# Miniprotein binders against o43061, part 1

No score or structure here was measured in a lab: all are predicted.

Target 1, 338 residues: o43061
Amino acid sequence: YNHSPEIQRSVYTLTGLAPSSKMAFVTMLTVRAANGENEVENTQQDWYYNSTRLLVHRLVKFKPTKSKYPVVVLAMKGIDQWKLDQLQEDGAIVKVVDPLYAHEVVDDVNDIALLDSRWSMMFTKLRVFEMYEYDRICFLDSDILPIKKMDKVFDVHQLSYSKDSVLFPPTLFYKPRRSIFWRRFTEEFAAYGLTRDDLYPYVFAAVSDPGMWHETPPPFKDYFNAGLFVFKPLKAHYKRLMALARFPKLYDNANMMEQSLLNFAYNSAGAFPWESLDWTFNGLWARKNDLPYLKAVHGKHWQPEGSLGYDEDTSKLWWDAFQEMQTYHDQQRNADLY
Unless a header shows other numbers, all headers, positions and changes below count from the first letter of the chain.
F, E and O stand for the ipSAE by ESMFold2-Fast, ESMFold2 and OpenDDE, each averaged over both directions (binder to target, target to binder). V2 = 0.75 x the mean of E and O + 0.25 x the DockQ between their complexes.
[cut] stands for letters that were removed.

## First folded at step 4 (miniprotein)

Design g6a
Fold by ESMFold2, look of step 8:
Order: sequence, then C-alpha cells, then structure tokens
Structure g6a (fold): chain B 338 residues (1-338), chain A 81 residues (1-81)
Amino acid sequence: as target 1 above (338 residues)
Amino acid sequence: STEEVRKLIDEARLLLYLAEWLIRRGDFERALEYLQRALDLIREALELARQLGDEDLIQRAEQLIREAEDLLRKAEELKRS
C-alpha cells in the first residue's frame, strides 16, 4: 500500500470475546461453468470435490485435527447428488445454494472482465454472509488442509466504535486502475437503508497475506487473505457488501475479486477494520520451516513440481493426508460389509 | 444410471492419482494395487456406459483405460529396474 492521499483512521472500542454458543466451519463447493466438458475442466472439478472432502475429513473424522464444531459445506446448485450425499456421509452439513451472477450484482456489466464466470463464483461465495443461524463462522477455502487443531480460530473480538468516531464520515481509499493516485469513497449508510447503529457491533478477522515466499514467521502486511476468515453473519453487513460489490472499479485491483472486495470493505483505515488472526491458522507460501508452527497449510499442494507455489514438503504432507483419507474410507467400507 | 458411471469414473480417477503419486515415491507394489483396482472400476464403467448408449461416457472410459494401462506399464518397468 502507498498511503497517499491522507487516510482517516477509525476509532473503536473492543468488547470481550462473543458469548456465542453456535459456531461453525464453512467451506464452499462450486460447479464449473456450463460450457461443456474438457480435460482441464474435469481435472479442476476433481480436485475441487476431492479437496472439499479432505477438508471435511480433517475437521470431522481425523482425530489429530478434529473439531468440536460442526462443518458446513455450501454446495452450489448443479453438483451431482451423489457428491452431496458423500459429503453428508463424511459428516458435513450440506446446504445447497443458488448462484449469484455478475449481471445481477454489478451496475456496469458491459466490462468483458465482469462477464467472466470467475465473478459469478466470487459473488456466490458471498452467500456465506447470509448464514444468520450461526453466531460465528470460520470460512475456509477448500484448498486449506488442517494439520493441527483449529478451534482456537474462534478466539476473536466483537468490535464496536467510540462516540467520537460518529463525527467523521466513513471513508475508504482506493487506487483506480491506470492511476498513480489514491482516491476517496465516502459511504452513505442511509443510501443503503442503514444507520451506523445497524452495523455495530461486528466481527471480522483474517490472516495477513504474505503474497510471496517469506521467512518464518511471515512479516505483517495490511492486506488479508480471504481464504480463511472469521465473522458474525449480520444482515446489515450483507447489505453493505452487496452495495459495495456493485462497483468493482473501486476494489478489483489485479483481479483479486472477493479478496479485494473484503479488504476494501474491512480496510484497517475504514469504519470496519479487520482483526488480525495469528498467521499459523492460514499458512500461505508455506515451507518446511513453517510446518512446526502451522495449524493449516493453504494452497493447491496436489499440483506437481513446477506449479506456482510448489514446495516438496507441503506437497508430501498433502498427499499423505489424501492417502490417509482414502485408507479411512476403505476401512469403513470393509467394516460395513461384515 | 449415468450418475453411477460418473461415480465409477471418479473413484477410478482417485485411485489413478494415488497410484501416480506412489510411482513417483517408488512404492510400486501399492501403485500396482491401486492401478488394478482403478482398471476394474473403469471397465465396469465402460460396460455400463455401453448399456446406456452414451457415446461421451464410452469415450471417457476408453481414454481412461489407456491412461491407466500406460501407468501400469511404466510401474511394471520401473519395478523390474
């Protein structure tokens, strides 16, 4: 981040850990675009489903990482029923969700980049913010592999604001494409049909994104990774997110899509700063020196040598975990026959 | 029962992925076990696809058989070395 122009800092009063009794881990399983079958699309869908199963297995069945909290898979409409049934047999709560298409969300759909199916997948991920039956959710991308107990990830704060902060309009800063200058976006909560009191208190916590290979521990960067975050689902915050999503030019820098939207919406300099989680909950760009500390590794570790972000130690770790899951299910199948 | 054919194919592809990884690790005995199990599933899938008359599923199963047989040949050759 270059912080030119001037940034308004928000003032908050933190309250203690939420007293919620209903927490869950949530992941998402999406389908390919309906353009047809080819080897690339089939391979990606294989790993999408298989990595989701592995994540469920590690949180529900595998004793070294098993959680005391439920695991929910949000499954996009159109996934084969046998896959949904299998995920439920694996121990997940499976909920089918309708997709959110880019043309239904954004104001200017004539941008060819906005018609890419990636935008519809990104917007559909925002459905997790509508799960109001839970008091806290930890969202995980399906390419996250728990390697230690994860339940302490819910040790987060409920965030509020001070009376003095009401005197400052909620302002966000963004850098338009093709510009070297930062610009301002002032939020008018009334334009959303909301008041400031509708939006507080809230919960939003995530892990800083190193964005590259790093030493152990990684240095802090004021930009979080959207592959893992903990939040309280609130109607007012969903309304706000959908309003901000209308204008991708404000947040989509370098095609980071949902990650850019959430970093914009919960920017540390804005009205709703994110809380930093310990780096060990979301181990990006992980290598051997990180592994003794990490609770989860994050990446497409099934990919072969030469792939972006490949590391031989995390690759072996992932494949060992995948084989352990297959062995577990083979043993259950054999036991059920006799 | 197009769903059953897809299930058989997906189960076989899982075993092929594991077998290929085991070959790279040098664990040829387990790799061959997974490859044989995968071939059995793919042949069942091909038989069912032919009963359904689904040419796309037939082609997918036939391609997968060739891939599995290539891996089997590679694993057997490496095991003898």
Scores: ipSAE 0.120, ipTM 0.658, lowest interface PAE 6.7, mean pLDDT 81
Fold by OpenDDE base, look of step 8:
Structure g6a (fold): chain B 338 residues (1-338), chain A 81 residues (1-81)
Amino acid sequence: as target 1 above (338 residues)
Amino acid sequence: STEEVRKLIDEARLLLYLAEWLIRRGDFERALEYLQRALDLIREALELARQLGDEDLIQRAEQLIREAEDLLRKAEELKRS
């Protein structure tokens, strides 16, 4: 009874965040994990780079979706300089970051569910939590396409606790992959060298992940997609997050990579429950019927017919958007020549 | 430089993908424009690759020329139909 999510939530006070001048959209561009030595990977189109350019274009240049907030691209070290230069020309602030390797973050890499080339850099997204120069960040995966203005995504709450309220110790349950038994995790902030006051107030908001094709609107699930989230960068929260990251057994053996970690760290039953954003900010598994409501669509919409999650309407939407960006750049080049 | 050749190849390849999409949409005029630009970029890339003596880049550029020419023929045929 004392550990019900409802009781824990009742102890929090929701306060509106004051307007801050220090807000940004942030995306990450990763180096393709070189699968083995085969030169073949350098021959394939970098769709994530192309999608990142499109995201930047939509937020910086394209009038219907243009934001007043800066756009930052966290580029992993090793990306070609000409790609970085192009993203700067597109109007992004480019920051080069070192990867966070899983073997440096995790105590035992054998606790990771999927030991492929992709898992090695899965924690690099966590570098966004070190961006302390900003009061609020909206992180976006590079495969998100803004289709309406998204600036209202920053209209989230700050969670505080009443000094007069006794917070019960947060208790979460986890099930290690090889265990049939649930285990109890009781979080002790002192284990991180942190106090309760170091960790509050906090901001963390995201969109519920439908996980599959859905009706309009999608059903709510108490599990969020890590492709879009709004938070306040705090040193205490980064320290906490990195401490939790050490133990994949806590977060489904990192089955969904950083998303598993974040859903554990900001679990609705925990000390830091996530805030639900309006589903329209992250259109997952979107179809034609969703488009009138959506502010952004999320998916690898450049993929051909027959691909998992292919939808004709969202595919056309992406390619139309990409072609508009290309046309824009062609017009700018021609204008500079005359 | 090798980097410049790679940049040109990547840009040309992107234009080919756009052209293919435009062909599927029935916008043959714009497709033909992109295909011509792609061919020009690939030809430049091929020349630079030859100057560098990079056989791998030469082969890649030559392959892309063939792909672009095939798409160009297809787009022209569809435009006439």
Scores: ipSAE 0.453, ipTM 0.806, lowest interface PAE 1.0, mean pLDDT 88

## First folded at step 19 (miniprotein)

Design j6
Fold by ESMFold2, fold request of step 22:
Structure j6 (fold): chain B 338 residues (1-338), chain A 84 residues (1-84)
Amino acid sequence: as target 1 above (338 residues)
Amino acid sequence: SERLASEVSVLLFLAAWLIRRAERLLKRGDFESALEELERALQWLQSALELARQLGDEDLIREAEDLLRKAEELIQDARQLAES
């Protein structure tokens, strides 16, 4: 990557956060299409809604983990209004967004490996890249539970290109599904209507995805998890992402939805390498030995015994946090009576 | 109505989780921890039952009452085992 032949080189610049910098934590609350594009999955046990509430509570109210930065919930159109009202009451800024349907994003939906009605809106997370009012965003999936202060997640580098990078053509790297060899080709910024200077400097940082089992700390793997990432929303980068998204064959046929796209777009060997965040900000497949170090645990820990990735210690951690949230709200109602 | 049903459902799931955890603790012989979890379950079940009655949903009321009965039986079992 930094030492790979014919790759882009970045000059790291530590960007101090000016006092007027506008930072935010952003999460996403979606609905899943049940049958056809105009239908939504309605369940009485909407765990994504409840996990979003818990995430908001942990960043806004719970003193051991609360942030000084605002928390924004991007809610997909079709979420029940009472859920939006509750999230706003919990202290989130709630913004409603239109879904991004796969057929609106890609040139040929048949190039998407797992497309069905449940996944037709898989690119809606890309709406976060349009939030240009913020200087830096930490996006996090709603099934992430902060267990320590998170605000240092914004201490990442603004990346620039060097004179040497101008001498080496920008490249894209991908691995065709039936090949053991990576392919490369020149990335023509002019094809997006952009220049190199439009695209630099940029910010994109995420946590390496260690796989289902790992030691403590997990080994680094050159593939990041898109459940948490820090970036600066830039119009040029959004334009680039939408252009690249057209061609799912370049990002493993969208096998991991937007995660496949982002790993392609910010490949460590390409023009815009991702920065590795400390593993403790996104605790994937967490086990008891990880917990003393983690700042956040990532997983659907509300799920019962027998679920993929179930662990008694992280399950208890999540339900203890949920009970604390319920108790907090009960206490607020009682305080209002006095 | 939908908000009440959602709240009852999550509280019942939480109570069921606490009861299952208490059962595991009983099998390990940790009767004090099991009783603590069961008392928390009773608290959430009382809240869930009150909301289920406001909703008038007989299925949710029945589920809450079944879980209450299960929790109370386990409390009696735990106390008896701790005495022996």
Scores: ipSAE 0.667, ipTM 0.896, lowest interface PAE 1.3, mean pLDDT 84
Fold by ESMFold2, fold request of step 22:
Parts: C-alpha cells; sequence; structure tokens
Structure j6 (fold): chain B 338 residues (1-338), chain A 84 residues (1-84)
C-alpha cells in the first residue's frame, strides 16, 4: 500500500486533493410523490425512502461496497421523523433542508408550472451545492445501487481556465424551442457580482448519458446524466447556478429537471466544461453485458415486469441487495436480544 | 404504528415479487430455482404476518395470508412437476 512521494505529489497536483480533504456521498430524500399516475398502489409503500435506505446500507454497512467517507441524506422538510431516525440508525448523517419554491427562484413564474412539485424538488436539490463543509461531494440519486467500491469516483481533476479562454469572452449556449440551431450569448460574471478568479478552479464531473440503446462500453455523448455527479461546493458556483436557474427557457424549461440546468451551466463548449467520469460509476440502462464492469447500477429496478426499463437481471440484482439489507437488520435484532 | 405498517407493506411487496419470479421460473422448467425463491417468500411472509397481527391490521393480515396460500400452492405444483 506504500506509494512513492513522487506519485503522491502527482495525484495531489492533478486532483487538488490533500490528506485532510473532506469527502462525502450525498443523496436526497424527497416527499412521496402523490399524483394520479404514480406507480405506488397504496400510501404505505414509499420507494423514495426504501431505495434511500438501500443506498445508505450499501455505502455504510455492506463490506463489498462500503465507503470510508460519510454518507449524508438531505431530507426535505416534512419527511416523517421515524424515517429520519431510521436513516440515522442505518449510519447516515441526516440533514433537514427547507424547500426552494419556483417563485423564490424563477423571475417570471408564469413561464413554468408554479404548482408542479417536480420544480420544487429540482430547486431544493440545488441545496447540495451549499454544503461548503465538504471539499468534494458525490451526489447520487436514491435509485442508484452500488455493486462495487465507489470511492475512486472522487479522483477527478481540479479544473482551471486556459490562456485561450481569456482571449475569448465566456459563452453560454442554448437551443430555443422553435429552432434546430444553438444560440449563444456572452456570460458576464459581473452580473453575478463575481470575477473570473472567484469561479476558478472548480470541480464538476459526471457520466455521459448514452440513452436506452448502447453497446458495452457505451459510446460517449456530450450530455451527462445528473443522477451522479462529483463537484466541489463553491459559493461562487452556487451564486452562478441560482442566477442561471432564474431563466428556465435557457435550460429547455427543465425538461430533464436539474439535469437540464446542470448541462446548460457546465456545457463542454462553455466557460466551465464538465469532466467525463468513467461509465462504470453510473450504469444507465444497464444490460447484462454491462454488469461485470459496473460499480453502480442506476434505475428504478424495484418496479414490476411491464415497467419502462424493466430487466429481469437488474431487477433480481436489486431485490437480492434489498433482501441482504433486510437479513442484516434481522441479524442485528437477534444480536441485541443476547 | 405507521412504521410497522410500512415494514409489513414492503415485506408483502417483496414476497409478491418472489412469487411472480417463481411463476416465471416454473414456466421455464427451472423447478429448483422456483422452489428456492418460494421458500424465501415464505420466510418473508411469516415475518410480515407476525407484524401484521401485532398491528391488528385485518387488511394486511388478509393480504399476507392470501400470498402465503398462493406460495404454498406453487410449492406443491413445483414439487409435483419436478418429480415427473
Amino acid sequence: as target 1 above (338 residues)
Amino acid sequence: SERLASEVSVLLFLAAWLIRRAERLLKRGDFESALEELERALQWLQSALELARQLGDEDLIREAEDLLRKAEELIQDARQLAES
């Protein structure tokens, strides 16, 4: 396990990490969605909570996937206290956060569906960018299942601007709804009350989203999935994100919720290009051939046959993991009795 | 309590999933795997039924008993088919 000093210095230079750096995995527990089309047959089955428990278990207790870093659950205000208590007992750090409503974020609330709870969930998720006590965060959607060690996900580059980027004004790109052509405009950092030096260096990395059909490994697509991303919480970048969030038309009216906003903010052609993580950290639309390589499988694999994206192999994988968690807790109860 | 009712509901959903998987395995003639899944379903159903009775929740008790009956019928079917 001994590394040479030269190798250690090279890693610190490339990543910007030090032995004192504080890392965390963070997920968000949301209020159970209540709509006319949700797939929950009764109110006693809260799959947001159940999948969050499994994710926590896999990162905290299950030795084949256990992390050396803390796991934080950001819980929306209004989640039942017994769920928060259980997640804390499972080994998570639980933090309750106040919601961010669309009218508090967007300039023209008539531009969006004001009462759509999805918008409130999306904006509330941006609270993760305010967790400045950590030097790096890996955010995970609760429907991600670790199946191998994940800790190397933090080994990403600290990114700086180049001399060439100073020669040209920073630019943002968007695609108007009625156009097949991209539009661009100059990004004025002063509009945020910031300078270039406030915004660099930064960290933002995610996995390319290949779509439903792909080969193994999937081909690169210059559009990332926001179910897993690694970043450094920075006040300047939070100010920037909140400023950009004001204008939903610039990020496709949040067609893919926070994914639309983050792909707009960290566009590869803009001032803050995203870094591509290895595909194995976020196994989107996983096929059987992917499974030997994946470190995490991403999807609502608890859903029954006939559901979008149902696959017998990933479904069994998920339910086997869930059963292992239940068995672990049964064994702990038996140990408590003696 | 609401916590216990949530736990019973999850165990019943898990058991139902195991039963449906066993039905697919039986259709494919994999009787050994089907029996393994059904035996796991019985274990979870026993746990769910005990908790449902502690709650006194008649709907949950009935659901657990219905699934347990279905699992036992499928076990008998699987054993009969495996012996042929």
Scores: ipSAE 0.596, ipTM 0.878, lowest interface PAE 1.7, mean pLDDT 84
Fold by ESMFold2, fold request of step 22:
Structure j6 (fold): chain B 338 residues (1-338), chain A 84 residues (1-84)
Amino acid sequence: as target 1 above (338 residues)
Amino acid sequence: SERLASEVSVLLFLAAWLIRRAERLLKRGDFESALEELERALQWLQSALELARQLGDEDLIREAEDLLRKAEELIQDARQLAES
């Protein structure tokens, strides 16, 4: 029983979070790459900006889903000022961040992929782990749509070191090349002046990623989706993440971008296993049967029929939400004119 | 300005989506739901056209007018089909 999830979570909940704790929802708005810069498509509409507006609206203004916690938009330097002004008017705290370029982070810079804007957007997202003014953050991708109250997402455990945890990933079925990547990171963190007390306790929770269409509820998979995660910003963990980020071979050359890095950093077999958050907070590959349970639906639901992952019920849900936001905006215009 | 053009474009995409959904509903024989979507599309298109005229953008005005015409024709079609 010494690793029973229910008993461990109960103990950590009682000792981990004070009533005065400062929580925030945080999302990120990136600068879109110009045509011909390793982007697969060019769009005349800024759907990432519009989906960010909808997320902010749902957490700030829309009474059925609004939060009592602030909503922060981390905006990459270079986004048009009128977009930042609009997001602030919508009720978000807008914080402009400098991009973090791949050659400033990675030790072995030797191909074009490291100049790709996707790498810079990935590394720039790591700045969310520097927001030490908050006790807990729920990061959300801009294509997540809250459909119920989300505030209980912060009811997550403060995790401690367990002797039952394996410090290195299990590789019994995979014979990796001999490499420095198998060196224990405890030794490396000591070189940064970090102790166990700096690294524990910690908070990191995310939703298991089913990776495909699924039944309701989806089966558990020991690999989480990085579109939504809850964590406590800690300087020791930021230093750890930046140290790991230097070596892309360690996290599958970022095949899934930040998801690859975070799944490596918080692997269940390692020293800092992730906590499985209730699936209803991040509804991946959602269909009609999932909707009565979900608190948020995750996907690019504005995309038309024929797109990968298209579902007519979640598409309608998204467009109904978008229409409600537009109606709210129109009502504000009329009130301001009088 | 750029902000106004962005808003018009968003309203036109919303209206186009509603029209495409209404076409699917008509094919499935749900004429009442199709009419609801089309009337909603009409309201968004009227708003988009008004803003496009304030902007003075000929391309946006033409797109809004084309969609408005299509929505009105589909409304007429849907009401005729509902008579059965």
Scores: ipSAE 0.612, ipTM 0.887, lowest interface PAE 1.7, mean pLDDT 81
Fold by OpenDDE base, look of step 19:
Structure j6 (fold): chain B 338 residues (1-338), chain A 84 residues (1-84)
Amino acid sequence: as target 1 above (338 residues)
Amino acid sequence: SERLASEVSVLLFLAAWLIRRAERLLKRGDFESALEELERALQWLQSALELARQLGDEDLIREAEDLLRKAEELIQDARQLAES
């Protein structure tokens, strides 16, 4: 993991960020799109809600994984109030947010690769970039299960621009789906009404996405998973991100939703290369051999045998964790009765 | 009421998952582990049934009772297999 693309760039000074009290874990709870074809047969359970509760429980209550940092649930408007109340009782800070609809974010929705109902609200995750009350945020998908303490995830670097560096503007290459030719994108901050000083220093760190089953440790790929990332909320970065979001052609027609956008915005060849976090913070496609190293596992581990990405060991791990949470709540109810 | 119904449903799903795990354990000849899982499933189902009764939801009550019967049958089977 010494191959962080950012370390190779002599142009940026990496400075360690001092610990701040203004750090939080943030997850998002979305409204289910009613007609999502690929909802697994057990439509009766809100598994994302259940998984969000488990995540909150692990970070707030469960001693082995309990964090010192607050946990915020960004709940999309339209979530049932009783779910929000329950998450507050679980110890989360609940913040209701308006959705970001694709048609509001993108200039031409036809440039989006998949026009599924689920994709209409995919950009709602970008609301985390508006949380300017925090110095650093670790965003986690609701299907991440902490299995060890994760507080060290915030030990990331701040990238500063050296004034003495004649920075040639970094050039990104993109290929629109219907184009045979690669196109050059040279970022001009002035196009956003921003200066370089507005955008630096910055923080953005994530875990390389192996994309499939892998050896232990996984191989490094210069492409990160957007299910876990650490960043510093800045108005300038949100403005930049939203400006880029207008043009899906830049980011593979949003083929991987917000992950495509973020990988473009924080591309290793761009002005804001992502920092590589240790793979142990986001155990994607995890199996038994990975578990001793991992701090978190990431996946829909509630899914039955035969599901894509099913693994017996990680499934058991999730259900045992879920059972522990239920046991905790059962004990609390009994304690309140006596 | 919706919160309570959700809680009951979660407990039923958890119990059903444990039952399925126990069935796999039985097929593997791990009778002791199967019994532990089934006993835990019974605890969840009893809790679910009580809450379902409080809610007055006949469908949830019926589902809990059906799963209880299944778990009890499997416990008997597991005990017989462990003694054999």
Scores: ipSAE 0.588, ipTM 0.854, lowest interface PAE 0.8, mean pLDDT 89

Design j6
Fold by OpenDDE base, fold request of step 22:
Structure j6 (fold): chain B 338 residues (1-338), chain A 84 residues (1-84)
Amino acid sequence: as target 1 above (338 residues)
Amino acid sequence: SERLASEVSVLLFLAAWLIRRAERLLKRGDFESALEELERALQWLQSALELARQLGDEDLIREAEDLLRKAEELIQDARQLAES
């Protein structure tokens, strides 16, 4: 999917990036919101933890999907220490991070479309943008299951501007949910205490979100899923992102949480258009026909039959992967006992 | 102890999931696949039971034993149906 709009190619120079010694896969482990709604299954299971373990196992241990790059688990403060220790034993680098609460990030929390316990910490994922120790990060949601080697996900471009382009920041149009009128946003980097040169060059690549069941391959949409993205951590971009985050009206009142923000911040019509990754790195709403092409599948595939987005083939795939992980651990435990 | 209890719980859940899957397979007439899933469930339950005994958690032991009985009953049913 080289669907960078042709217009962007005239203004931006794309430079392919070589591998760096400072690349990592990063996932986020959050505290299960205790009082959140009817997650129907009163499952004593911490699926966020279990799926995180599976992701780590696939990237660190499982030979067919094993990466050469480190895997970092950003664990939100309040996760049980034994879970963190287990993830370290699984071969992850564990980094504990403080939550980012919506009320700390947003000027007016009433501008958020949905205020619940899940939404209160939605911005915690943005802590990945502070990982300046890495030159390039691939962030993955914990419900992404690698099924092939994913190391090529880092093969992205750096975007720079041409010196001859009097790049006025493109005007973005946004419509707050309660407004019938489109509003104009013209970005002023000086408002962030930044120059254009502080913000370029940059890296931000993601996979188009089909948003529903799709044909193979999925249709391209100029909207990306925030469950997998590759970027270069830059202080300037974090500052910019946090400045934009203050105003949910800019990004659909955070209707899709951090995904709304990121799609605004890296809008194709904006100053920092996103790069389209190959769809095979993030198999959203995947079915049997997609599996031969996919490098990863994305979804809560542990959910029972009758769940929204349930698919028998992807469910089986996930549970087979989960059983392989359990088998591996049982074998290791038995080996350590002898 | 919490880690071990969690491990037992995961194994029990996995076994219970396989049992439910096997029940669906049986209803579809796929007796061979059902038997395979039930045999896998038994393996997980055996591991779970051993770990639960090591932990000394009577509730986890009981749950493992209950699921073992259920799996064994379903195996018998599946075999009878496959022979009919």
Scores: ipSAE 0.675, ipTM 0.879, lowest interface PAE 0.8, mean pLDDT 90
Fold by OpenDDE base, fold request of step 22:
Structure j6 (fold): chain B 338 residues (1-338), chain A 84 residues (1-84)
Amino acid sequence: as target 1 above (338 residues)
Amino acid sequence: SERLASEVSVLLFLAAWLIRRAERLLKRGDFESALEELERALQWLQSALELARQLGDEDLIREAEDLLRKAEELIQDARQLAES
C-alpha cells in the first residue's frame, strides 16, 4: 500500500515527518443520546464509556499495545465526574469540551439529511481540530480496539503545494441529495480570510473505508473512515473546516455526519487531498482472516449476535480484551487493599 | 458509590454474557469450552457479589446470587453431558 495516491505525488511535495514530542492519541467520549441507539437490551450499560476505558487501557497499560504517546479523552460536558475520574486513573488525560451543536455550525439545519438528537452534536468531534497544543494527533473512535502497537500511525507526510501550480485551487463537483444536477465548487481561501500560505503545509491521513464486508486485504476506495485519522492541528485548517461545515449541501447533506464533511474538505481531487494510511490501523468490518495483519479493529464488537456487523471472532476478541482489562483492575484493587 | 455500582453492573453483565455464550457452546456439543466460560463467569460473579455486598445494594446482591446459581446449574449440566 503506497502511503499516497499517485495523483498526490504529481501535484504536491510529500515530506516525511520525524517524531515530535507533542503527539497524542485522542478519543472522544460523548453523552449517550437517550433515544438513538436501538440497543433496547443494553440500556443499563454505557458502552461508549466501557469501550473508551478499554481503548485507554490498551494504549496506556496493556504491554502488547502500550504506546509511548499520551492518550487524551475529549469528554463532552455533562459526562458524570466519576467516569472522568476513572479515565484519569486509567491513565488518560481528560479534557472536557463544550459540544458543537449543528445549529451553531450549519447555516441551514434543514440541509442536514437526518435531524435527530444524535445529529445535534455530530460536530463535537471537530473540537479535536482545536487541540493546538499538539503538533500531530491520531484521533480514534472509542470503538477502536488496539490489538498491536499503533505508534507507527504517526509516520505520515506533510504536504506542500508546488509554487508552479497554475490551476489552484482545483474545482470540486458535488451533488446535493435533492439535486438532479452536479454543482461546481471552487474554493476561495480569501472567503475565509486565509491565504494559501496559511493553509500549507498540512497533514491529514486516514484509512480507506471499505463500507462493507471485504476480502483480505480490503480494496482501496477513495473515501476514508473518520473513525481514525492523523492530522496537524492548525488554526487555519479549523477555520476552513468550520467555514465548509456551514454548507451541508457541499458534503452530501452531512449523510455520514462529520465523515461527509472531512471527505469533502480533504477530497483527493481538492486542494487538500487526504493521505492514505495502511489499512491495518483501522480494521473496519474485520473478520478472522484480517486479524493477523491488523493493528486495530473497529466496530461495536460488544453487540450481541444478530447485530449489524456482528462477527463471532471479533466479538470474542473484544470480550477477551475487556476481560483482561477487568482482571487488571481487580488485581490492582486487591493490591491496594494489602 | 456510582463507580462501584457501575463496576458491579459491568461484572454482572460480563458474567451473564459468558453464561449465554456457554449455553450456545453446550448446544453445539462443545462441553469443554462451555465449562471454561462458566468457570470464568463464576469468577466475575464472585467479584461482583463481593463488591455488591460492600456497596450494600440488595438488588445487585440478589442478581449476583441468581446468576451464580444459574452458572452452577449449567456447570453441573455440562459436566454430566461431558461424562455421558
Scores: ipSAE 0.675, ipTM 0.880, lowest interface PAE 0.8, mean pLDDT 90

